# VHH binders against Bifunctional D-cysteine desulfhydrase/1-aminocyclopropane-1-carboxylate deaminase, mitochondrial (DCD), part 32

Target 1, 364 residues: Bifunctional D-cysteine desulfhydrase/1-aminocyclopropane-1-carboxylate deaminase, mitochondrial (DCD), of Arabidopsis thaliana (Mouse-ear cress) (f4hyf3)
Amino acid sequence: SPPSWASHLRPLPSHTFSLAHLPTPIHRWNLPGLPNGTELWIKRDDFTGMELSGNKVRKLEFLMAEAVDQHADTVITIGGIQSNHCRATATASNYLNLNSHLILRTSKLLADEDPGLVGNLLVERLVGANVHLISKEEYSSIGSEALTNALKEKLEKEGKKPYVIPVGGSNSLGTWGYIEAAREIEEQLNYRPDDLKFDDIVVACGSGGTIAGISLGSWLGALKAKVHAFSVCDDPDYFYDFVQGLLDGLHAGVNSRDIVNIHNAKGKGYAMNTSEELEFVKKVASSTGVILDPVYSGKAAYGLINEITKDPKCWEGRKILFIHTGGLLGLYDKVDQMASLMGNWSRMDVSESVPRKDGVGKMF
Key: E = the ipSAE of ESMFold2; O = the ipSAE of OpenDDE; V2 = 0.75 times the mean of E and O plus 0.25 times the DockQ between their complexes.

## First folded at step 13 (VHH; framework vhh_7b2m_4)

Design R3 (from Q5 with T102Y L105E V109W; at its last look DockQ between E and O 0.35; V2 from the best seeds 0.00; counts 0 for: pae E 12.2 > 2, SAP .713 > .668)
Fold by ESMFold2, look of step 13:
Structure R3 (fold): chain B 364 residues (1-364), chain A 124 residues (1-124)
Amino acid sequence: as target 1 above (364 residues)
Amino acid sequence: EVQLVESGGGLVQAGGSLRLSCAASGFTFSTYAMGWYRQAPGKQRVVVASITSGGDTYYSNSVKGRFTISRDNAKNTVYLQMNSLKPEDTAVYYCAAGIPLYDYETGTWKYRYWGQGTQVTVSS
């Protein structure tokens, strides 16, 4: 059953699956350079799974249940070539004995070529997802809804029963994934021996469903934390309107601008990184052991630190929960750009003139 | 077309036994979870027992220790052995099958397919 504070939302989900490993940990995150009295905590939604990891699985618990309820045999979704959503969807489809079709946008130069096996794409191709490439220019011109509808119609003519999941899993049904995450956080805090309460929740915004769910849950429930979303694509005004559409689809009766503060963290644009962003990811990894992905959580955390640096007084004494939305596999798409930042290596010095006890040429 | 056909109901004295059978067709039986539900006059349908495709069984508290659910994948049949019957066991018994889905509103698991039911009457 829904949380009591969300029981008025309509429509209610009919069914869910248990796909994610929940609850995910909440622990201190000791980033250097915070104002005195400021506490940064991290919720590890990167631990919702391995190949089925990140924030997307929470949304898929509802979306895949609807697909099965409709007797789908196939799932269609769409995203960038390194989409974490597409990878999670492909994995979840296999868990449920469904075929998956992924429309993946890439550069025009690469759209007619073998897309390779880097990062998320390795997982998708290993599990046997049907990969359909399109250029970023064609995607921009045609649109995600028209592209997925065209594939849906093609598969229906072939006798299949496809279920379409929108980009990022971000529709009103998928929003329930992070409404439930808000309940999960409430329960984790209630079970603590102390009175920990967060003033702020920080999260990346890629397609809007995560921030709609967590901000609505925080506002309706007991958390009451100010939600800061850091958009990694498009712009904040677009996401205020998109989130409003999701809230209206739930009959929530609230304005998006009242429940979330959306900051621009796009930098050079979706999936493109400045050197400063990549330096930040490296610094966080070396300082804390937490690996942020460069596309979502890295941009969001970098954006948060920039906001703190801009006005430290505003953040003094506050307790901040950062939601790590996963995306580690996408880091492998950035190795060339990060090469100069990586740690050193050396060849172990071995005297080649020293006879080996067991014989010449043995490796052991 | 999916069909579930129950049999083996009837009238029995308290303390007696019955064995219900449910013959299934129209789907790959070995991959589906199966269950038995019952509905007493004027009451809601409630779970009695269920069995997963892997053979794990679950029983309501009111029948645990007295009833046994089993399946025969070669015959596409699920059984309910009912021992030590009580007048409170009087109900229409329904066979159920389906991909297990969690009903978010009620907090219970649901089955997609149902039989027509077989009457079990336990006299005192």
Scores: ipSAE 0.000, ipTM 0.328, lowest interface PAE 12.2, mean pLDDT 88
Fold by OpenDDE, look of step 13:
Parts: C-alpha cells; sequence; structure tokens
Structure R3 (fold): chain B 364 residues (1-364), chain A 124 residues (1-124)
C-alpha cells in the first residue's frame, strides 16, 4: 500500500518491482568548510545497485511494472550519450527478460560513428541494448516524445510490443519512486535512537522526476524538510513547470514552488564541467571518500557549497541530507579532463636481492 | 522462453519426506527470487516457502520447521525439502520465479512465472 500520507494521490500504482537494493544507507558526510553546527548527511542512492546504481532504478521499479502489466516485450527510452537512466533501463530490462532500445543523444559529428564503450555505454552494450544514436540537433528539433514514438511505431510494425519510458523516467508514475524514497527516509529516521531530523534535503535535478517525488514526499509526510534542487540543465522555471505537471498528474493539489526550491547549477551546460567543478569533485573524493559524478551530484554538491558560502549564517546549525543519485560510470567520460588532478603513480622498485621464484605468486 | 518444471512429487505416508525440484530456464536464475506455492482441492493457492536471490528464506507458519527451501544457482534449480509430512500437506505444489512484484491493491508480493505443478499426496 502507498504511504498513508500519499494514499489520496491518484492514480495509485498497481504494481512495483523490487529491483533496487533498498534501503540505501544514510551516514554523516564530513565535507570541509561547513558552517558552525551545520551537519551534512548523505543518502547513498548510488548504492541502489551496480548496473542499476543511482536514482533512476527507483522510478524503474514502477515503470517496468507497468510495462509488464501491459505485456510489453520491449522497452524504449531516451537520453544523453552517458545517460544513467538509459543504462539502468537497459539493465532492468534484461532482469525482466525484456528487450531494450536506447535513443542516445550525441554530437552531430559522432552520430554516425561507433559510440564506444566508455562509462554507461559499456554496460548498455554489454547487456545487449539496441543503441540508436541521434544528433543533438535532431533531438532539439524533433523532441524526445516524437523520437520515441517513431521508434515505437517502427517496432510495432515489426511485431514488437514496446513500452516507452520518457527521459529520466520522469512522469507521474515514476514520481512514486521518490515518494517511496521519502517514506524510506522516514522509516530510517524512526529507527534511530537519536532524534535526527533534517532541515533540508538537497538533490540534483536533471529531468524533474526525482525532485517531484522527494519534495512531495517531504511535504506530505513526516520529513517536512525544505527540498533544494540543483538543476544541471535547462533552467529552474522549466523544472517548476515540469514538476507542477507531475504533481497535477497525481492530483496532489500542491504548488511546485511551495514544496521545492530549484537552483540553477547548470554551469557551462548539461554534462559540461568547469575546471572548478572538477576540482571540487576531486577534492570531495580525496577528503571524504565519496565519489560524485560530475554531471549531477557533483554539480548539486558544488552548488550547495556555493550557496552556503554566499550566506553561511543561513545554514548555520542546520541538518542537511544530500541525496547521492549515482552516476559513477559517467566519470569515465571525464578522465581526460580530470587527469591533471589525479595523484601520482610509480613503478614499484624491487631490489634485485629479493628472491624470485616461479609460481610463488598465486593467480586465478 | 521462461520455463519452470517441477519434479519430485508423489504419494508418501504421513511422517515421510519428499524433495521437490524445480528446474528453471529462460532467465538469469541467480537474479530471481524463487518460491513454492501449493493449492489443495477447493482452496486457494498459498505460499509455502520463498527464497530471495540473496538466499534469504521465508516459510509459512504451517510448514516452519518441517520444510526447507534452497537453491542451486549452478543448476538453475530450486528445491523444497519436505519432512514430517502431514495429510494436510496434500496439494499441488507450484514453483514460482521472478523479480519480486508488489501488488499495491492486495498488499502482496507476486511472482511472474509459474510451473505446471506437481502433485503431493500424503496418506494417513
Amino acid sequence: as target 1 above (364 residues)
Amino acid sequence: EVQLVESGGGLVQAGGSLRLSCAASGFTFSTYAMGWYRQAPGKQRVVVASITSGGDTYYSNSVKGRFTISRDNAKNTVYLQMNSLKPEDTAVYYCAAGIPLYDYETGTWKYRYWGQGTQVTVSS
């Protein structure tokens, strides 16, 4: 059954799969430079899986259930060339014995070339997803919905039964993923012996479904935390409207501008990083051991620190929950840019006096 | 195509033992939860035991302590060891498989795939 505080929403999901490794842990995150008394915690939704890692699988638990309910044999979705959603969708499809088709947006120059095997592409191609490359210009001029529908029609003519998942799995049904995440967080807090309560929840925004769910859950449920979303593409106004559409689709009766604060963290653009952002990601990794993807959580965390720096007193004494939305594999696409930031290596120098014997070092 | 084939059923005296097997094919076995259900004449199908992909087990109260569910991922097989069988255990036993699916309306978990069943008869 849905959370009690969400039982009035319509439509309610019919089914949901257990795909993600849940609950994901919450632990203290000791970022340097926090104001006095400010506590930062992190929800590790990057631990929802390996191939399924990240926030997208929570949405897919509902979306894939609908696909199965509709007797689909094929799943279609769309995203950037390094889309975490597309990777997770491809993997989830295989888990459920469904075929997957991914429309991946890339540059015009690369649209006719082998996309390679970097990051998410490695997983997608390993699991045998059908990859369809589209140029950014085509994507912009045609639109995601028209592209997925075109592929759907094609596959239907071939006798397939495709189910289309929108960008990022961000629709009213997918919003339930992070509605449930809110319940999960509540439960985790309830089981603590301390009275930990969060003042703020921070999360990256790429397509809007995650922030719609978590903000609605926080608003309706017991969390009552202010949700701060950092948009990594487009602009805040776009996402306020988009999230409103999702809320209206659930008949939530709430205003997106009341339940979430959306900050612009786009920087240079989607999946584009400044040197400062990458340096920040490296610093966070080296200081805390938490690895942030530069596209989403990295930008969100960087954005948060910038907001804190602008007005430290406003954040003093506050408890903040940061939701890590995954995306580790996306870092592999940034290795060239980050190479200069990495630590040194050396060839191990072993003295000639150290005895050598064949077979003494066992290998598999 | 997903296939589940049960075996090991039959007639046994009260107090006896049976071991059911379910051979699975057509999916990545190790990632799927498996279960045994049974349906007695005139009754609803009910869960007997389940095992997650990670090996966690569940048993209905009626069979706790007597039945053991296990899986061999190398053989794509799930087993139900039934000891101390009772006449009340007489039923058609069904193997089930799938990624756990929760039904929001009924509040229950379901499996996507089912075997044809094997008859277990326990005589008094």
Scores: ipSAE 0.501, ipTM 0.823, lowest interface PAE 0.6, mean pLDDT 93
ESMFold2 (binder alone), look of step 13: mean pLDDT 83; pTM 0.818

Design R4 (from Q5 with K110R; at its last look DockQ between E and O 0.01; V2 from the best seeds 0.00; counts 0 for: pae E 15.2 > 2, placed apart)
Fold by ESMFold2, look of step 13:
Parts: structure tokens; C-alpha cells; sequence
Structure R4 (fold): chain B 364 residues (1-364), chain A 124 residues (1-124)
């Protein structure tokens, strides 16, 4: 059943599948350099699974239930070559005995070549997803709706029953994934022995559904935290309009600009990193043990720190919940760019410490 | 002030041809993606064809091989040549101009500017 504060939204989802490992932990995050009295906490939505990990699986619990309810035998979705959403969708499809078709954008030079097996793509190809490559230019000029519709029509002519999932699972139904996450956070806080209450929630914005859901849930429910979304692609004005469309599709009766503050954090562009962003990811990992992906949560956390640095007084004394949206598999696409930041290695010297005898195999 | 002005619509018999034109002003035409959309009565607006600033084209499946989109950057004009017209092509046709956001996660050309539309009616 929906949270009581969301029971007026329409349409209500009929049921969900339990795909994610929930609830995810909330714990203190001792990121250095915070203003006086400022507390940073982290919600570990990177722990929602392994191959299903990240924020996408919360949305897929609703979307895949609808796919099965409509008697789909295949799922179509679309994204970048290292899309966490496409990987989670391919994995979830296998859990539910559905075939998956992924339209993946890549560079013009690579679109006609074997895309390889790096990161998310390894998982997708291992589970047997049907991978369809397009160039970034084709993706931008044609659009995701037209591309997925073209594949849908092709599969229907082949006798298949496809269900289309939009980029990032970000439609009004998928938004319920983070409406429910808001309820989960409320329950986690309610069971604490202290009176912890967050002033702010911070989250990366990739496709818009996550920020729509958490913002609406915070606004309607008991959290009442100010939501800061850090867009890693496109621009904030686009996402205000996109989120408004999702809210309207739920008949929520609220204005997106009243419930979320969207910051531009894309830097050099989607999936492209500055040296400063990668150094930040390294420093967070070495000082806290939390691994931020450089594409989403890394950019969002970097953006948050920049905002705090600009105006520390605005952030003094505040309690901030950062939502880690996962994306670890995409880190493998950055290893060459990060190599100079990584710790050293050595060959273990075994010849001085471990004698070798005739008839004994190698030492190691 | 941005303006998109469609022309060339009208009544035509099935199997006939029409050419739509869209004259653009108030922005740097050569850097924008352009598109044609249509809306049949009681239905939502759908893409017909689009063309990037670099000249790459897309066509919906229903019009491939029959329609051709082109642009003339010197005249700030986009065209839609419509051949072998069918009654189901009857609609209001809209010209649209999109901001070139080539690194879009969503993969959608963002159309900010729209014309008023021109009626195309195809009779048997």
C-alpha cells in the first residue's frame, strides 16, 4: 500500500516486485572540511544489490511489475554505453524470465565496432542482453522515444510483446521508487533513539525520476528536508520541466520549483571528468572508505562541497543526508584516467625469505 | 524574437505530393536541429522527421522512403518533401527548432520553438 501522505496520488501502482535489498543504511559520513556544526550523513543506495546495485532498482520494482502485468516477454530500454539503468534492467529482466534489448549510445567512431566488456557492459553481455549501438549524434538528433519506438515496432512484427522503459526508469510510475524511499527514510529516523532530522537531502540527477520521487516524498511526508539535486547532464531548467511532467502524471498538484533546488554539476559534460573531480573521488575513498562513482555521486558530492565552500555560513549547523546512488561498475570505465592517482605497488620479494628446494614447485 | 513560419500545406489527392517550407528567424539557424511534427485530430503530436545542424536525418517508420527533410542554411529554411501521400498523413504539420544538446542523457532533441502549423489534408 502507498504511504498515507501519498495515497491521493494517481495512478496508484498495483503491486511491486522485491528486487532491491532494503532498507539501505544511513550513517555518519566524516567528509573533511565541513563548516562548524555541519553534519554529513549518507544513505547507501549503492547497497541495494550487487549486479542490481544503485538507485535504478527501486524504480524497476514498479516498472518490471507493470511489464509482467501487461504480459510482456521483452523489455526495451535506452541509455549511455555505461548506463547503470540499462545494466540493472538487463539483470532484472533475467530475474523475471524476460528478454532485454538495450539501445546504447557511444562515440561515432566506436558505434560500428565491438563495444568490449568494460564495467556495466560486461554484466549486460554476460546476462545475454541484446545490445544495439548508436552514435551520440544519432541519439541526440532522433531522440530516445523515437529510437525505442522503432525497436518496439520491429519486435512486434517479429511476434514479441515488448515493454518500453524510458531513460533511467524515469517516468511517473518509476518515480514511486523514490516516493517509497522517502517513507523508508522516515521509518529509519523514527526508530532511532535520538531526534535526528535532516535539513537537507542531496542527490545526483541523471534522468530526473529519483529527484522527483525523493523531493515529492520529502514535501508530502514528514521529512520536510530541502532537496538539492546536482544535475550531471543537460541543464537545470530542463530538469525542472521534466520533473514537473512527472509530478503532473501523478496528479500531485505541486510545482517542481517549490520542492527541489537543481544545481548544474555536469562539469565537462555527462560522463566526462575533470582532474579535480577524480582527485575528489580518490580523496573521499582514501579518507572515508566510501567509493563514489565519478559520473553521478562523485559529481554530486563534489558539487555539494563547492556550494559549501562558496558560502559556509549558509550550511553552518545543518544536517545533510547525501544519497549515494551507486554506479560502481562505471568506475571501471575511468581506470586509465585515474591511474596517476592510485597507490603504488611492488613485487613481493620471496627469494630472500623463502628457500627453494629440488622437487618443490614454484614458491607462489 | 524567434519565429517559425510554415507554408505549403493544403488539400491533395492520395498518391500526390506536397512540399512544406518553414522560414526561421530570430536565432542562429545553422546551429539548431530542426524537425517536422504532425498532429491528427484527437491525437497527440508526433515526430515525422528531423535534421541535425550537421545534416543527419531521421524519419518515422510511417514516412520513410516517402518523405524527405532538408535544410538550406543560407535561407534559414527547412523543407519537408512529401511524396506518395496517404489519407493517414492528414494532420496539422508543425515546424520545430531544437537547442543542440548533443550530450543529452535522455537523447531527446529539446524543441523550444514551434510554428503555428500548416494543415495537410489527403483525400482519396
Amino acid sequence: as target 1 above (364 residues)
Amino acid sequence: EVQLVESGGGLVQAGGSLRLSCAASGFTFSTYAMGWYRQAPGKQRVVVASITSGGDTYYSNSVKGRFTISRDNAKNTVYLQMNSLKPEDTAVYYCAAGIPLTDYLTGTVRYRYWGQGTQVTVSS
Scores: ipSAE 0.000, ipTM 0.248, lowest interface PAE 15.2, mean pLDDT 87
Fold by OpenDDE, look of step 13:
Structure R4 (fold): chain B 364 residues (1-364), chain A 124 residues (1-124)
Amino acid sequence: as target 1 above (364 residues)
Amino acid sequence: EVQLVESGGGLVQAGGSLRLSCAASGFTFSTYAMGWYRQAPGKQRVVVASITSGGDTYYSNSVKGRFTISRDNAKNTVYLQMNSLKPEDTAVYYCAAGIPLTDYLTGTVRYRYWGQGTQVTVSS
C-alpha cells in the first residue's frame, strides 16, 4: 500500500514489480573539506543492482508493471548514448521477457557508426536490446516524444505491442519510485537507535523524476529534509516546470519551488566534464572508496562541495544525505580523459631465485 | 517460451509424504521467484509456499512446519516437500514463477507464469 502520507495522491499505482535490491544502505561518507559539525551520509542507490544499478530501477518497478498490465510485449525508451536509464530498462525488459528498443542519441558523425561496447552499451547489447541511433540534431529538432511514437507506430505495424517509457522514466507513475524511496529512508531512520535526522537531501537531476519523488516524499512524509537537486543538463527553471507537471499529475497540490531547490550543475553540458570535475571524482574515489559517475552523482557532489565552499557557515552542523544514483559504467566512457589522473602501475618484479615449475599455478 | 512442468503428485495416505517438482524453462531461473499454489475442488487457488530468488521462503499457515519449499538453480527446478499430509491437503498443486508482481493497494503478490498442475490426493 502507499505510504500513509501519500495515500491521497491520484492516480495510485496499480501494481509494482520487485526488481531492485532494497533497501539500499545508508552510511557515513567521509568526504574531505566539510565544515565543522557537518555530517555527510550517503544513500547507496547504486546498490539497487548490478545491471539494474542506480535510481532508474525504482521507477521501472512501476513502469514495467504497467507495461505488463497493458499486455505489452515490447518496451521503448530513449536517452543519451550512455543512458543509465536505457541500460536499466533493457535489463529489466529481459528479466520480464520483454523485447526492448532503445533510441540513443549521439553525435551526427557517430550516428551512422557502430556505437561500440563501452559502458552501458556493453550491457545493452549483451542483453540483446535493439539499439536505434539518432543524432543530437535530430533529437533536438524532432523531440523525444515524437521519436518514441514513431518507433511505436512502426512496431505496431509489425504486430508488436509496445509500451513507451519516457526519458529517464520520468512521469507521474515513475515518480512513485522515489516516493517509495522516501518511505524507505524513513523506515531506515526509525530503526536507528541514534535518532538520526537529516537536514538536507542532495541528489542529481537529469530528467526530473527522481527529484520529484524524493522531494514530494520528504515534504509529505516524516523526513522534512530540504531537498537540493543539482541539474546536470538544461536549466533549473526547466526542471521546476517539469517537476510541477509531475506533481500536478499526481494531484499533489504542492509547488515544486517550495519542495526542492534546484541548482545548476551542468557545467560544460550534459555528459561533458571539466578537468576539475574529473579530478574531484578521482579524489572522492581515492579518499572514500565511493565511485561517483561523472555525469550525474559526480556533478551533484561537486556542486554540493562548491555550495558548501561558498558559504560554509550555512552548512555547519547540518546532517546531509547524499543519494548516489549509480552510473558506474558511464565512467568507462571517460577513461581517456581520466587516464592522467590514475594511479601508478608496474610490472611485477619476481626474483629469479624464486622456483618456477610449469603448471604449478592453476587457472581453472 | 516459458514452461513450468509439475511432477510428483499422486495418491498418498494420511500422514504420508510427497515431493513435488517443477521443472522450469524459458527464462533465467535464478532471477525469478517461485511458488506453489493449490486449488481444492470448489475452492479458490491459494498460495502454499513461495521462495524468492534470494532463497527466502514463505509458507501458508496451514502447511507451516509440514511443507518445505526449495530450489535448485542448477537444475532450474523448484521443489515442495510435503510431510504429514492430511486429507485437507488434497488439491491440484500448481507451480508458479515470475518476478513478483504486487498489487500496490492490497499487497497481494502474483506470478505471471503457471504450470498445468499436478493432482495430490490424501486419503483418510
Scores: ipSAE 0.600, ipTM 0.888, lowest interface PAE 0.5, mean pLDDT 94
ESMFold2 (binder alone), look of step 13: mean pLDDT 83; pTM 0.841

Design R5 (from Q5 with G98A; at its last look DockQ between E and O 0.01; V2 from the best seeds 0.00; counts 0 for: pae E 8.2 > 2, placed apart)
Fold by ESMFold2, look of step 13:
Structure R5 (fold): chain B 364 residues (1-364), chain A 124 residues (1-124)
Amino acid sequence: as target 1 above (364 residues)
Amino acid sequence: EVQLVESGGGLVQAGGSLRLSCAASGFTFSTYAMGWYRQAPGKQRVVVASITSGGDTYYSNSVKGRFTISRDNAKNTVYLQMNSLKPEDTAVYYCAAAIPLTDYLTGTVKYRYWGQGTQVTVSS
């Protein structure tokens, strides 16, 4: 059943599938250099699974239930070449005995070549997802809705019954994933022996569904935290309108600009990193042991720290919950750019008293 | 003042051909992706074909192999050559200019300019 504070939303989902490992931990996150009295906490949605890890699994619990209710035999979705959503969708489809088709955008030069097996692609190809490449230019000019509809029509002519999931699982139904996450956070706080309360919730914004859900849940429920979304792609004004569409699709009766503050954190653009962003990811890892992906959580955390640095008094004494949205598999796509930041290595010094002789072949 | 003006529509027998033109003015045409859309009676407007500023093309499945989109940046004009027309192709055809964008995660195409439309009627 929905939380009582969300029972007026329409339509109500009838059920979900249990795909994620929930609840995920909330713990202190001791970044150095925070203003006096400022507490940073982290919700580990990177722990929702291994091959299903990340924020997308929460949305898929609702979307995949609808796909099965509509008697789908196939799921279509779309995203970037290292989309965590596409990887999670491919995996979830296999859990539910559905075929998956992924439309993945990449550079024009690479769209006609084997995309390889790096990161999210390894999981997708290992589970047998049908991968369809398009160029970034085709994606931006044609649009995700038209591209997925074209594939849907093709598959229907082949006798399939496809269910289309939009970019990032970010439609009004998928928004329930983070409405329920807000209930989960409320329950985690109520279970605690202290009276922990968050003033702020911080999250990366990729496709909009996560920020719509968590901001609506915080607004309607008991959390009442100010939600800060850090866009890694489109400008904030675009996302205010996009989130409004999701809220309207739930008949929520609230204005997106009243429930979320959206910041620009895209830097050089989606999936492109400045050296400063990569240095930040390295410093967070070495200082705290928390591994942020450089595309989403890394940009969001970097954006948060920049906001704090610009106006430390605005943040003094506040308790901030950062939602780690996962994305570790995508880090493998950045190894070349990060190589100069990595720690050193050495050959272990081992005393030898017996000389070795070379053999032939790979065993000697 | 920005204008997209379609021409070349009309009545044609099934199996016939038409060529649509869309003349653009008032913006830097060469930097925009361009598209043709159609709207049949009682239905929503749907994409037919599109072309990037660099000349790469996309076609909906219903028109692949029959329609060809092209552009002439010197004349600020986009064309749609429609061959082997069927009664199902009857619709109002619109040209549109998409905002030149660097990065869209959500892939929502943003159309800045639309034409007024031209009627195409394919008789049996």
Scores: ipSAE 0.013, ipTM 0.419, lowest interface PAE 8.2, mean pLDDT 88
Fold by OpenDDE, look of step 13:
Structure R5 (fold): chain B 364 residues (1-364), chain A 124 residues (1-124)
Amino acid sequence: as target 1 above (364 residues)
Amino acid sequence: EVQLVESGGGLVQAGGSLRLSCAASGFTFSTYAMGWYRQAPGKQRVVVASITSGGDTYYSNSVKGRFTISRDNAKNTVYLQMNSLKPEDTAVYYCAAAIPLTDYLTGTVKYRYWGQGTQVTVSS
């Protein structure tokens, strides 16, 4: 059943698909450079699964349920060449014995070539998703909705019953994923003896569904934390409008500009990183053991630190919850760029005086 | 292709035992709740037992204490151990795979796939 504070929203989801490994843990995140008294915590939504890792699976629990309820036999979705959403969707589709079609946006040059097996592509192709490459130019000129609809029509002519999931699973139904996440966080806090309460929630924004859900949940529920979204593409105004559309679709009766603060963190652009961003990701990994993807959570965390640095007094004494939205596999696409940042290695030097015996080291 | 194949049915005397098996293929078995249904002649198909993907079990009142549902994910098989069988247990027993789809309000589980059924006859 919906959270009590969300029960007035309409429409309510009809069904859910238990898919994610929940609840995801919350723990202290000892990020260097925080102001005095500032506590940073991290919600590990990267632990929602392996192949299903990340924030997208929460949306898919509702979206896939609708697909099945509508008796779909095929799922269509769209995203970047290293889309975490597409990977998760492909995997979830197989859990439900559905065929999946992924429209993946790539460069013009690469659109006619084998996309390879790096990162998310490995999982998508391994699970047998149908991959349709589209150039960025085509995507820009045609639009995501028209592209998915074109494929839908094609598949329908072939006798299939496709269900279309928008970019990032970001629609009113998908918003329930992080409405539920808000409830989950509340519950986790309630079980704590220390009465931990967050002043701020920080999360990356790629398509808007995650921030719509978590901000609405925080606003309506007991969290009452200020939600800071860091947009990794487009601009904040776009996402304010987009989120408003999602809120209106739920008849929430709230203004997006009241419930979320959206910061521009796109940098060079979507899925493009500066050297500084990559250095930051490496530093965070080496100092805290938390691996951030460079496309979403890495940029959000980098953005957060920049905001804190600009006005440290504003953040002093505050308790911040950072939501890690996954995306680890995306790092494999950045290995060439990050190679110079990596630590050293050596061949193990074993003395010849160490006795050798065949078969003494068991491997099976 | 999804397949559910029941086995283990047959004729048994009252007080006897049977073990039904359902071999599943064509889907991710471990993520699905599984169930056993039965349908007696002239009656509606009714749930006998169910087991969630996590291993939680449910039994109808009529079979509680006598029947045990279990699953082996490594073998993609769900079992129904039926003890202390009664003539009233005579029915065609069906294996079902529930889709991970749950009613958001009520928690009701829907079943997507069904076996062909196996006949269980308990003589007096």
Scores: ipSAE 0.490, ipTM 0.829, lowest interface PAE 0.6, mean pLDDT 93
ESMFold2 (binder alone), look of step 13: mean pLDDT 82; pTM 0.822

